# Designs tried in a protein design chat: VHH binders against MLP-like protein 328 (MLP328). Part 13

Target 1, 151 residues: MLP-like protein 328 (MLP328), of Arabidopsis thaliana (Mouse-ear cress) (q9zvf3)
Amino acid sequence: MATSGTYVTEVPLKGSAEKHYKRWRSENHLFPDAIGHHIQGVTIHDGEWDSHGAIKIWNYTCDGKPEVFKERREIDDENMAVTFRGLEGHVMEQLKVYDVIFQFIQKSPDDIICKITMIWEKQNDDMPEPSNYMKFVKSLAADMDDHVLKA
Short names: E, the ipSAE of ESMFold2; O, the ipSAE of OpenDDE; V2, 0.75 times the mean of E and O plus 0.25 times the DockQ between their complexes.

## First folded at step 10 (VHH; framework vhh_8k46_1)

Design P32 (from N5 with S57T; at its last look DockQ between E and O 0.71; V2 from the best seeds 0.00; counts 0 for: pae E 2.4 > 2)
Fold by ESMFold2-Fast, scan of step 10:
Structure P32 (fold): chain B 151 residues (1-151), chain A 123 residues (1-123)
Amino acid sequence: as target 1 above (151 residues)
Amino acid sequence: AVQLQASGGGFVQPGGSLRLSCAASGFTFSDYAMGWFRQAPGKEREFVSAISWSGDTTYYADSVKGRFTISRDNSKNTVYLQMNSLRAEDTATYYCAADEWITYSTPKEYDYWGQGTQVTVSS
């Protein structure tokens, strides 16, 4: 088994890249309302909702299990990307590196995607590869689209 | 049943070109990422290239970057690998694989694998 790897996917979107980027970059406080079946809460540990380097704590349900995740985000306005660097939580019991990049790309009025890149490294060989977390973050991006369209 | 049929291998001299094809059936091809891997005798299987379901995102191993091009035709359920400026070190059996997303990891992580096609670069 691999001890580290990179997963990459594209999630097709109907809402604009700009609105999605704003939601992921600056408006995480709206996530429980928008996708409450996935995300139950988000709190600021350090920084502001829209600051580069802010540290946030997420309460969420993955595969029917309540989990907690603490991350530090990096903002890249030029590329419309936000990176979540894993620090603590259930994911970090399985992985010692967990970085997820959400990039919003609009090629035309009707061709909009969220490109998700997950960079991971396992704590040890006995840990499973994080395919369940990849499915989870894909679902977050896809389900958020419905709420961005209504805004 | 899922099938991936790789073809287009053969013998070629250094500096030459080959185009590999992988025809897919038994799953919704347009929903899957596709990858090419290779294995030389006595060596581990290694990643060569991958392409997203849309064809818009591509990745290449450093050893082939600038020489190989991956592409796909979703209407034909086929992924291609155009190999230019071939070197003796490119000699290997080439395998195509399918997964829900692009995976830069061991071959065992892909959902489906093809039979393979032999490429020999020698003078």
Scores: ipSAE 0.622, ipTM 0.824, lowest interface PAE 1.1, mean pLDDT 90
Fold by OpenDDE, look of step 11:
Structure P32 (fold): chain B 151 residues (1-151), chain A 123 residues (1-123)
Amino acid sequence: as target 1 above (151 residues)
Amino acid sequence: AVQLQASGGGFVQPGGSLRLSCAASGFTFSDYAMGWFRQAPGKEREFVSAISWSGDTTYYADSVKGRFTISRDNSKNTVYLQMNSLRAEDTATYYCAADEWITYSTPKEYDYWGQGTQVTVSS
């Protein structure tokens, strides 16, 4: 079993990469209303909502279990990419490193790809690989699509 | 039933080229990332290359960067591995695999595995 790794996937989305990027970059407060079955809350712990380096706390449901995640945000406007650097929370109990990058790429006038990169390192060899979390973040991107389109 | 059928292996001299193909069936090919792995005798299976479902994202092991090229044709449900400038250390059984996402730094088992095709590089 691997102790660390990187997962990469692409989620097909519709519409504008800019709109999707804006949602993830600056409109995190909309997440509970948009995808409440995944995200139940988000708060700013440090910094401003749309600032680079801001720290946010998320309340979410993964695999039917309520969890909390504290992350430091990195913003890359040039590449329309946002990075969630894991700091604390349930996932960090099993992972020493947990970084998730969402990049939005316009492919055609109506089609987008959300490239998701997950960089992870286990706390120890007994911890499982975070495949369930990869599935989770994929679902977040996918389920946000309809809400972004309607906005 | 899911099937991954690899072909194109063979015997080549150092510096030679081979093109591997993997034909997939039994699942929605365009929804999966595809990967190539290889295993030499007495060694662990190692990642060689992977490509996202769209083909827009590719990854290569450091040992094959610049020499191998992965591609796919979703209309043919096929993934390819062009292997150029082959070396003796490239000798291995090559396996095609499918997964929901690319895993290139973790020896994670992909969802589906095909039968291996032998590549032998020797003078």
Scores: ipSAE 0.764, ipTM 0.878, lowest interface PAE 0.6, mean pLDDT 95
Fold by ESMFold2, look of step 11:
Structure P32 (fold): chain B 151 residues (1-151), chain A 123 residues (1-123)
Amino acid sequence: as target 1 above (151 residues)
Amino acid sequence: AVQLQASGGGFVQPGGSLRLSCAASGFTFSDYAMGWFRQAPGKEREFVSAISWSGDTTYYADSVKGRFTISRDNSKNTVYLQMNSLRAEDTATYYCAADEWITYSTPKEYDYWGQGTQVTVSS
C-alpha cells in the first residue's frame, strides 16, 4: 500500500514579493548563475520561460548527487504562486506525485515569506518520504534571496 | 532529551470545551512546526491540526474545522489546541508532535512525539 502526504513551511525573505515571484515565475534561466551550486541548468522543453503550462527540465545537485527533473508549471498571479508539477526525473522514481508550490507573500514593506507546499505520494511503501527534497527546495528559496535583492 | 508533554484532557459532555497544552523541551521550539494527532482504540493515528514554526500557517482536519483552534506561544515553548463543540467522535488520546515543517500524511510520524492526553466525550 502507498503513502502520501503534504509538507508546508515558510522561508523568510527580504524585499519585494513581486520580484521574488517574478524570479520563480518567469526567470528560471537566471538560476544557474545565481545558485549554481544547487542548479546547474534549466531548459525549456515546451512553452516559454513565463508561460503557464510550460514544461521545463532542471539539472540540479541534491545531497551531492546530480539529478534531472521535468515539470509542468502552473501560474497563479492572483496569489503570486507558481506550482511545479513533477512529470519525470530521479524524484519520480520514488514518487508518483510530487508537486511543489512556491507562494510569495508580502508581510511588511521589506519582509516577505515564501510559503512552500510539497504534495507527494510514494511509488510504494518501501520508498522514503521526500524530506531531502523538502530541505533542498527550502535551500533554493533561501539562497536565491540575495540574488533577487541584487537584480 | 526531547520531551513533549501534552495535558488538559479529561471527561466532558457533548457540546463542551477543553483546551489542550503541549510543553516542549530539549530542542529549539521556534524552529519547529507543531501538530496535534489523535488515536482511538483500534484505529490508526489521525491528523487533527498543525501550525507552522512562525504561527502564520495553520491546518485542520475537515472533521474539526470551525470547532478546534491551534495556537502557539514561542516564549513558553507551548502549543495549544482549543476544542469547542465536542462530540462523541472526538474521544481519543491526543498527541502533540514536532517536525521541521508541517506534515500531514499517513502513516508518517513527526520527528518528535509526546505521550498524549486522554479526551473522553460522553454523557
Scores: ipSAE 0.392, ipTM 0.741, lowest interface PAE 2.4, mean pLDDT 90
ESMFold2 (binder alone), look of step 11: mean pLDDT 79; pTM 0.786

Design P38
Fold by ESMFold2-Fast, scan of step 10:
Structure P38 (fold): chain B 151 residues (1-151), chain A 122 residues (1-122)
Amino acid sequence: as target 1 above (151 residues)
Amino acid sequence: AVQLQASGGGFVQPGGSLRLSCAASGFTFSDYVMGWFRQAPGKEREFVSAISWSGDSTYYADSVKGRFTISRDNSKNTVYLQMNSLRAEDTATYYCAADEWITYTPKEYDYWGQGTQVTVSS
C-alpha cells in the first residue's frame, strides 16, 4: 500500500513578509537569476505570473540531477500563502500527491518566518519518502533571502 | 553523544494531569524541532505534538488538541508536554524526538529518547 505524510518547517528570513510573498506569488520569473544553482528556468504553461490557478513548469537541479516539475498554484492573499499543487514531472513519478504551501509571517520589523508545509502521498511503498524534496524547497526559501532584501 | 531523557510519567486517575519533560544534550538544541510521540500496548508509535526550533509554532494530533500543550526552554535544552484531562486511551510510553523539521511520521526523526510510561486508570 502507498504511504503518506506531512512535513512542516520554518525558515527564518530577513525583511518584509510582503516582499518575500510577492516573489513567490507573482515573480517566479526572477528565480533563475536569483538562485540559478537551484532553478534553471520557469515558464508559464497557463495563466499569468500572478494569477490564481496559474500552471507553471520548473526546470531545476535537485541532488545534482536535472528535473522538471509542473504545478498549479493557489493564492491566499489574506494569509500570505501560496500553494503549489503537483501535476507532472519527476516528483510525480514518485508521489501521487505533492502539495507545498509557502506562508510568510512577519515576526518583527526586520524578521520573518517562511512556513513550508509539504503534503505528500507515495505512488507505492517502494518509493522513498520525499525528505530530499523538503530539503530542496527549504534551500530555495533560504537562498532567496538576500535577493529579496536587495529588491 | 546525543541524549534525550524523558521523565514525568506515572500513574494518574482519569481527568488528572501530568507534565512530561525531555532534557536534551549532545547537539545544538535551539536548531532542532522537538516532538512527542507515544506507543500504546499493541499499537505502532504515533504523533502527539511538535514544536518549532523557536517555539513560535506548535502542532497537535487531533486526539489531544485542547488537552495537551507543548512548550520548550532553549536556555535549558528542555521540551515539555503538559497533559490535562487525561483519559484511559492516553495510556502509553511517551517518547521525545528531535529533527530538522516537523514531520508527523516517526521514521525520519534524527534522535530519540528512551521514553516515559504514562498510565491512566481507576
Scores: ipSAE 0.067, ipTM 0.505, lowest interface PAE 6.4, mean pLDDT 88

Design P39 (from N5 with A33V K108Y E109Q)
Fold by ESMFold2-Fast, scan of step 10:
Structure P39 (fold): chain B 151 residues (1-151), chain A 123 residues (1-123)
Amino acid sequence: as target 1 above (151 residues)
Amino acid sequence: AVQLQASGGGFVQPGGSLRLSCAASGFTFSDYVMGWFRQAPGKEREFVSAISWSGDSTYYADSVKGRFTISRDNSKNTVYLQMNSLRAEDTATYYCAADEWITYSTPYQYDYWGQGTQVTVSS
C-alpha cells in the first residue's frame, strides 16, 4: 500500500501556452464563469490574483460533492508553470501533502500540452490514493480549453 | 484482448548493452503512458523508466539515469528500453506496463502488464 507518490499526466490543448498560462497564473477570478460546473468560486485570502505566494480559497464540486480547498501558489514564469501547495480543505483531510504543478508547453503554433504533476502523501494508510483528484484537475485543464480560446 | 509482449532479454557481461522491446495490442497505445519495471528474485517490483503518451517526457529511477534510455514508436505500438553499461545489480525480470498516467508510488498501479523478459548480467 502506497502512502505517498507522484502522478504525472499531459493534457492536449489548443492555442497558445501564454494564454493558458495567463489564465492559471493571473486570472483565477474567471474560473467560475468559464467552468462553473467544476468551480463555483475563488477568493483571495492573501496577496493578489497574480502574485507569487498568494493564498486563495476555492469552492468546487468534485464527484458530485461541494468541497473547499485553500492553497498557496508559486509562480515560475521561466518554465510557464504554476504550483498549488495544499494548505487546508476537504482534500487535506485525505492527504497531508497535496502539491499540483501545471506547466504549459507549446508544441506547435496551435497546439500545446498542459503537464500536470501531483505530489501527494496520505494522512494514513486507510485513505485511498488521490486518483479521483488527479482526474478532477485534468478535467479542469481540459474544460478550460474552449474558454481560453474565446478570450 | 490487451497484450504487452516484452522481448530482448538475455545474458550479457558487465559493461555490456541490451535493447528491450515491448509490443502492445488491444488498446489505443498512443493514449497511454508506458513504463518499464523490474523484479529481482526475492525483491519487490521496482520502477525503472516511463515515457509519456507523445514521447516528449521521460522519467528514470536514480539507479539507471545516464545508462538507460526509454523511447517509443506509436506507429508500431512499441516501447523500447536501451540498457547501456549494465551491472550485476541490473539482473532481473523486466516488465513493461501501460497506464492512464505516470505513477511513482509503491506499489505502482498500472492498468496493463506484460509477461516479462529476463536480463542476466554476470561474468
Scores: ipSAE 0.108, ipTM 0.481, lowest interface PAE 4.5, mean pLDDT 87

## First folded at step 11 (VHH; framework vhh_8k46_1)

Design R1 (from P15 with S57T; at its last look DockQ between E and O 0.84; V2 from the best seeds 0.00; counts 0 for: pae E 3.5 > 2)
Fold by OpenDDE, look of step 11:
Structure R1 (fold): chain B 151 residues (1-151), chain A 123 residues (1-123)
Amino acid sequence: as target 1 above (151 residues)
Amino acid sequence: AVQLQASGGGFVQPGGSLRLSCAASGFTFSDYAMGWFRQAPGKEREFVSAISWSGDTTYYADSVKGRFTISRDNSKNTVYLQMNSLRAEDTATYYCAADEWIRYSTPKEYDYWGQGTQVTVSS
């Protein structure tokens, strides 16, 4: 089995890439209300909420289990991309590297694609691949669509 | 039943070209990323190329970058691999695979696999 890898998927979304990007870039505080079945909380640990390099702590539910994730945020406004660099948390118990990139690309006036890239490295060979987490982040992007569209 | 049928393999001289095709059935083709893998005798199966469901994202192994091009036609449920400037080291059985997303360097996790098509590059 591979000890490291990269997952890439594209989630079709509606509306404006800018609105979706804004949600993920600067409106993380809305996540518990928007997709509370996935995200139960988010707090700023260091930095400003929408600043590059900020550290945030997420409380979420993955596969029916409450988990915590600490990440360092990278912002790329030019490409409408946000990167979550994994620092600590449940997923980091099994992964040494866990970076998730959300990029929003306008495809047509009413359709966008969220390109999700997950870069991962296992803590050791006995750890599972993070397929479940890829499914999880896909679901986050997908489920946020309705909320963004209503905003 | 899910089927992935690869074709287009054959014998070519170094520097030659081949175009592989993989026809898919039994699942919603447009919802899946498609990939090509290859396995030479005595070696592990290795990633060659992959393409997202939309076609907007493509990946290539370093060994084939600039020489191979992956594409897809969702209206035909087919993924293609254009192989140019073929080398002896490209000799392998090539496999088409499908998955929910592109998996780089993790071939064993792909959901569906087709039968292989042999590519032989030799003078």
Scores: ipSAE 0.799, ipTM 0.892, lowest interface PAE 0.5, mean pLDDT 95
Fold by ESMFold2, look of step 11:
Structure R1 (fold): chain B 151 residues (1-151), chain A 123 residues (1-123)
Amino acid sequence: as target 1 above (151 residues)
Amino acid sequence: AVQLQASGGGFVQPGGSLRLSCAASGFTFSDYAMGWFRQAPGKEREFVSAISWSGDTTYYADSVKGRFTISRDNSKNTVYLQMNSLRAEDTATYYCAADEWIRYSTPKEYDYWGQGTQVTVSS
């Protein structure tokens, strides 16, 4: 049978939850300039930059290897959460399900957390767990922190 | 070396309560999620509960939800499991585990494990 699971972590960030959320919700076009060692490009396949249900294609480097990822996004403004639902890409060769939720929560006037939830299911039992992808998305959130503060 | 020392097990009557503790050393406790697992005789080790590094996010197996409460104190490098309304099927060796994030459904993948403490629920 297929193996599935859920990973959850929290990344401490600085500043405003609203500004961090806006970056991930609406401003993905700024990612290559901000964290270009991780993200080399983001393009709109369908919809707009800020549209619920938009489809975007990401070009990124994970574990030193260039990869591509296509996702449909879901926006939850009430909870300041954006979900990237995996459609295609290198990660989908290993996984049938790959959904990543980024939620931004204000803890104090200058301290927030980004709660990252990764819901996954392997293509088959021989595939590795997606620990490398969890490390990657944690690093994206952590490395974006300074660039949001400067904006 | 990494150490996870579970304690607080014992014998208790049905309906009783116990509080388990797991003291951690050898790693940065406040960077790690913590989990509780249990293994009954003749059964595979199963997930009981987990808590994020900050303590803000908790998960419970369906069989213990509403009866067990996980908590942590990062100043003491300790995770706790408050077990209320104990029943015979809760009898098991209870293990604490640590990982960089919460994992449930794949318990053998946690980075660090304690040696466990026995909980026996019997009249």
Scores: ipSAE 0.321, ipTM 0.719, lowest interface PAE 3.5, mean pLDDT 89
ESMFold2 (binder alone), look of step 11: mean pLDDT 80; pTM 0.796

Design R2 (from P15 with D31E S57T T106S; at its last look DockQ between E and O 0.94; V2 from the best seeds 0.00; counts 0 for: pae E 2.6 > 2)
Fold by OpenDDE, look of step 11:
Structure R2 (fold): chain B 151 residues (1-151), chain A 123 residues (1-123)
Amino acid sequence: as target 1 above (151 residues)
Amino acid sequence: AVQLQASGGGFVQPGGSLRLSCAASGFTFSEYAMGWFRQAPGKEREFVSAISWSGDTTYYADSVKGRFTISRDNSKNTVYLQMNSLRAEDTATYYCAADEWIRYSSPKEYDYWGQGTQVTVSS
């Protein structure tokens, strides 16, 4: 098993890349209402909600277990990409590095792709690869689609 | 049953070209990322290239960048690897693999694997 790696996936979504990007960039407070089965809460720990470098704390459910994740946000408006740099939380107990990048790409007038990149490094060789977390973040992107479309 | 059938391997001289094909069946091809791996005798299987389900995202090992091109035709359930400017160090058994997403590492985590096709580059 690898001690570090990168996962990349593409999630097909509908509508506007800009709307989806806006949701992930500036409307994180809507997540509990939009996809409450995944996200139960989000709070700002440091900085402003939609600022580059802001630190947020997420309460979420992964594989039926409530977890907490603290991340530092990076914003790339030019590429419509947001990066979650893992700082603390349940996932960071097993991973030394946990960075997730969501990029929204318009493919056609009504179709977009959310490119998700996950960069990870284990705390040690005994830790599992974060495949379950990749599935989790994929599901976040996918399930947000309906809510964004209705907005 | 899932099947990945690779073909196109052979013997070529240095500087030559080969095009590998991998025909997939038994799963929804258009929902999977596809990858190529290779394994030389006495060495571990290594990542060569991968392509997302849409084809919009491609990755290459540093050793093959600029020389190899991965592509796919979802209408034919086939992934390809165009190999140009082949070198002796490219000699290996090449394997096609499928997964839910692209993995730069951890080849063992790929969902499906095909039989290998031998590529031999020698003068």
Scores: ipSAE 0.818, ipTM 0.899, lowest interface PAE 0.5, mean pLDDT 96
Fold by ESMFold2, look of step 11:
Structure R2 (fold): chain B 151 residues (1-151), chain A 123 residues (1-123)
Amino acid sequence: as target 1 above (151 residues)
Amino acid sequence: AVQLQASGGGFVQPGGSLRLSCAASGFTFSEYAMGWFRQAPGKEREFVSAISWSGDTTYYADSVKGRFTISRDNSKNTVYLQMNSLRAEDTATYYCAADEWIRYSSPKEYDYWGQGTQVTVSS
């Protein structure tokens, strides 16, 4: 079993890549209202909602279990990509590296994909690979689709 | 039942080429990432290449980069591996695998596996 690795997938979405990107880049305060069964809260720890290098704390439910996650983000407007770099939280008890990149790519006038890249390293060889977290972030992107389409 | 049927292996001289095919059935091929792995006798199975469900993202092990090309045809439920400039070190059983996403170093975690096809590169 690998101690570190990278997962990559693509989630098909509808509408505008720019609108989806803006939601993930700058409007995380809207997540509890939009997908509240997944995300119960997002709090700014440092910086602003739209700041490169901002630190945010997420309260979420994964597999029926409430968790907390603290990340520092990197913004790449040229590629419409935002990176959440894991700092602290329940996931960091299992992983010493947990970085998730969400990139939004326009494929046609009404079709986009969200490319999700998860870079991870286990705290030790006894920890499971983070398949459950990959399923979770994939579902966040898919479920946010309906909310962005309405806006 | 899920089936991944790899074919196209054989004997080839160093510097030669082979094209492997893996025909899939029993699952929605267009929703799955596909990978190629290989295992030589006495060695552990290793990653060779992977391709996303859309075909837009590809990955290669350093040892094959520039020589091998992965591709897919979702209309035929088939993934391919074009193997050029083959070397003796490429001799192995080659396996195709399918999973919901690309996994770089995690062959044990892929959902579905084919039985493999033998590639032998020798004088």
Scores: ipSAE 0.416, ipTM 0.750, lowest interface PAE 2.6, mean pLDDT 90
ESMFold2 (binder alone), look of step 11: mean pLDDT 81; pTM 0.803

Design R3 (from P23 with D31E S57T; at its last look DockQ between E and O 0.02; V2 from the best seeds 0.00; counts 0 for: pae E 10.3 > 2, placed apart)
Fold by ESMFold2, look of step 11:
Structure R3 (fold): chain B 151 residues (1-151), chain A 123 residues (1-123)
Amino acid sequence: as target 1 above (151 residues)
Amino acid sequence: AVQLQASGGGFVQPGGSLRLSCAASGFTFSEYAMGWFRQAPGKEREFVSAISWSGDTTYYADSVKGRFTISRDNSKNTVYLQMNSLRAEDTATYYCAADEWYTYSTPKEYDYWGQGTQVTVSS
């Protein structure tokens, strides 16, 4: 029904918001070893691993299908939030806007929330809403939890 | 009403085998990913295995890889866990779980849960 919209969800995680944020902000090269059933590779196309405006390419498996995604990232250290803005890839065949924001919020000494916001617009009215991609990015955050050092 | 009924647990000697089943009702089974989790007394529920909605992709915890096999039969609305080479460390209540489209290794992300079936591995 909707041609554009915003999905929001929260993923409860354990440990330090700063360490989780650092993983998503700066340490994407660790993703294949940590959650390799989801992410098989991440490479730098432009910039550095930890730089605002860097362009990275992700090789991942979504619902059994290998896909490629190219994004430009925006870093907001004040709010511990990183935005992946979709540029190219399989997801962009269905969507002309696909921006995913991961924000890490410390709730207590050992408990955090990863707030995931997905801003999207379909390529056309016949495309499905991207609920499958929202659940996919939730699974990345949830499954990475065990691979970030706790404090 | 959504129901997940896990069964097939029991007592087994180390090195033995069991096959767990989880029968599902109250949702379109072929649109749901399925997972198996286990919990020993006083411990947190932990991931064992998961299978995608289509059945094309399977996932295993490192501790069970090569010993356990997950499968599904969409015509029977049932997911299975074949457990071979069982060890004392596998003793737990085993739970099946369901969520639409994607697998998770984290129990908090699954919307539907069964009551579980006890697996006891002892000499």
Scores: ipSAE 0.006, ipTM 0.282, lowest interface PAE 10.3, mean pLDDT 88
Fold by OpenDDE, look of step 11:
Structure R3 (fold): chain B 151 residues (1-151), chain A 123 residues (1-123)
Amino acid sequence: as target 1 above (151 residues)
Amino acid sequence: AVQLQASGGGFVQPGGSLRLSCAASGFTFSEYAMGWFRQAPGKEREFVSAISWSGDTTYYADSVKGRFTISRDNSKNTVYLQMNSLRAEDTATYYCAADEWYTYSTPKEYDYWGQGTQVTVSS
């Protein structure tokens, strides 16, 4: 079993890369209403909501279990990419490194791709690989599509 | 039934080139990321390269960066691995793999695996 790795996926989405990027960059407070079956809450712990380096705490449900995640946000407007640097939470009990990057790329006038990169390292060899979390974040991107399109 | 048929392996001298092909069937090829792995005798299977379903994202192991190029043709349900500047340490059985929507650096997480094709680099 691998002790570290990088997962990458591309989620096809509709509409504008800018709108999707804006949602993930600056409109995290909308997540509980948009995809409440995944996200139940988000709060700012440090910094401003849409600031680089801000720390946020997420309440979410993964594999039917309520969890908490604390992350430090990195913003890359040039590439329309946001990075969630894992700091604390349930996933960090298993992983020493847990960084998730969402990048939104316009492919055609009506189609975009959300490239998701997950960089991970286990706390120890006995921990499972985080494939379930990759599936989870993929589902977040996918399910947000309808809400963004309606906005 | 899912099938991944790799071809293009062979014997080459150091510095030589090979192009591997993997023809896929039995699943919606355009919805899967494709990867190449290799396993040398006495060693664990290791990640070589992967490409997303769209082809827009590629990933390479550090050991092959700059020498190998992964590509795909969804119209032909085929993924390719162009291997240039081959080295003796590239000698291995190469495997094609498919994973829905994902690329992984870990072999066991891929959904489907093909038969291996032998690549031997020797003077």
Scores: ipSAE 0.558, ipTM 0.792, lowest interface PAE 1.0, mean pLDDT 94
ESMFold2 (binder alone), look of step 11: mean pLDDT 81; pTM 0.808

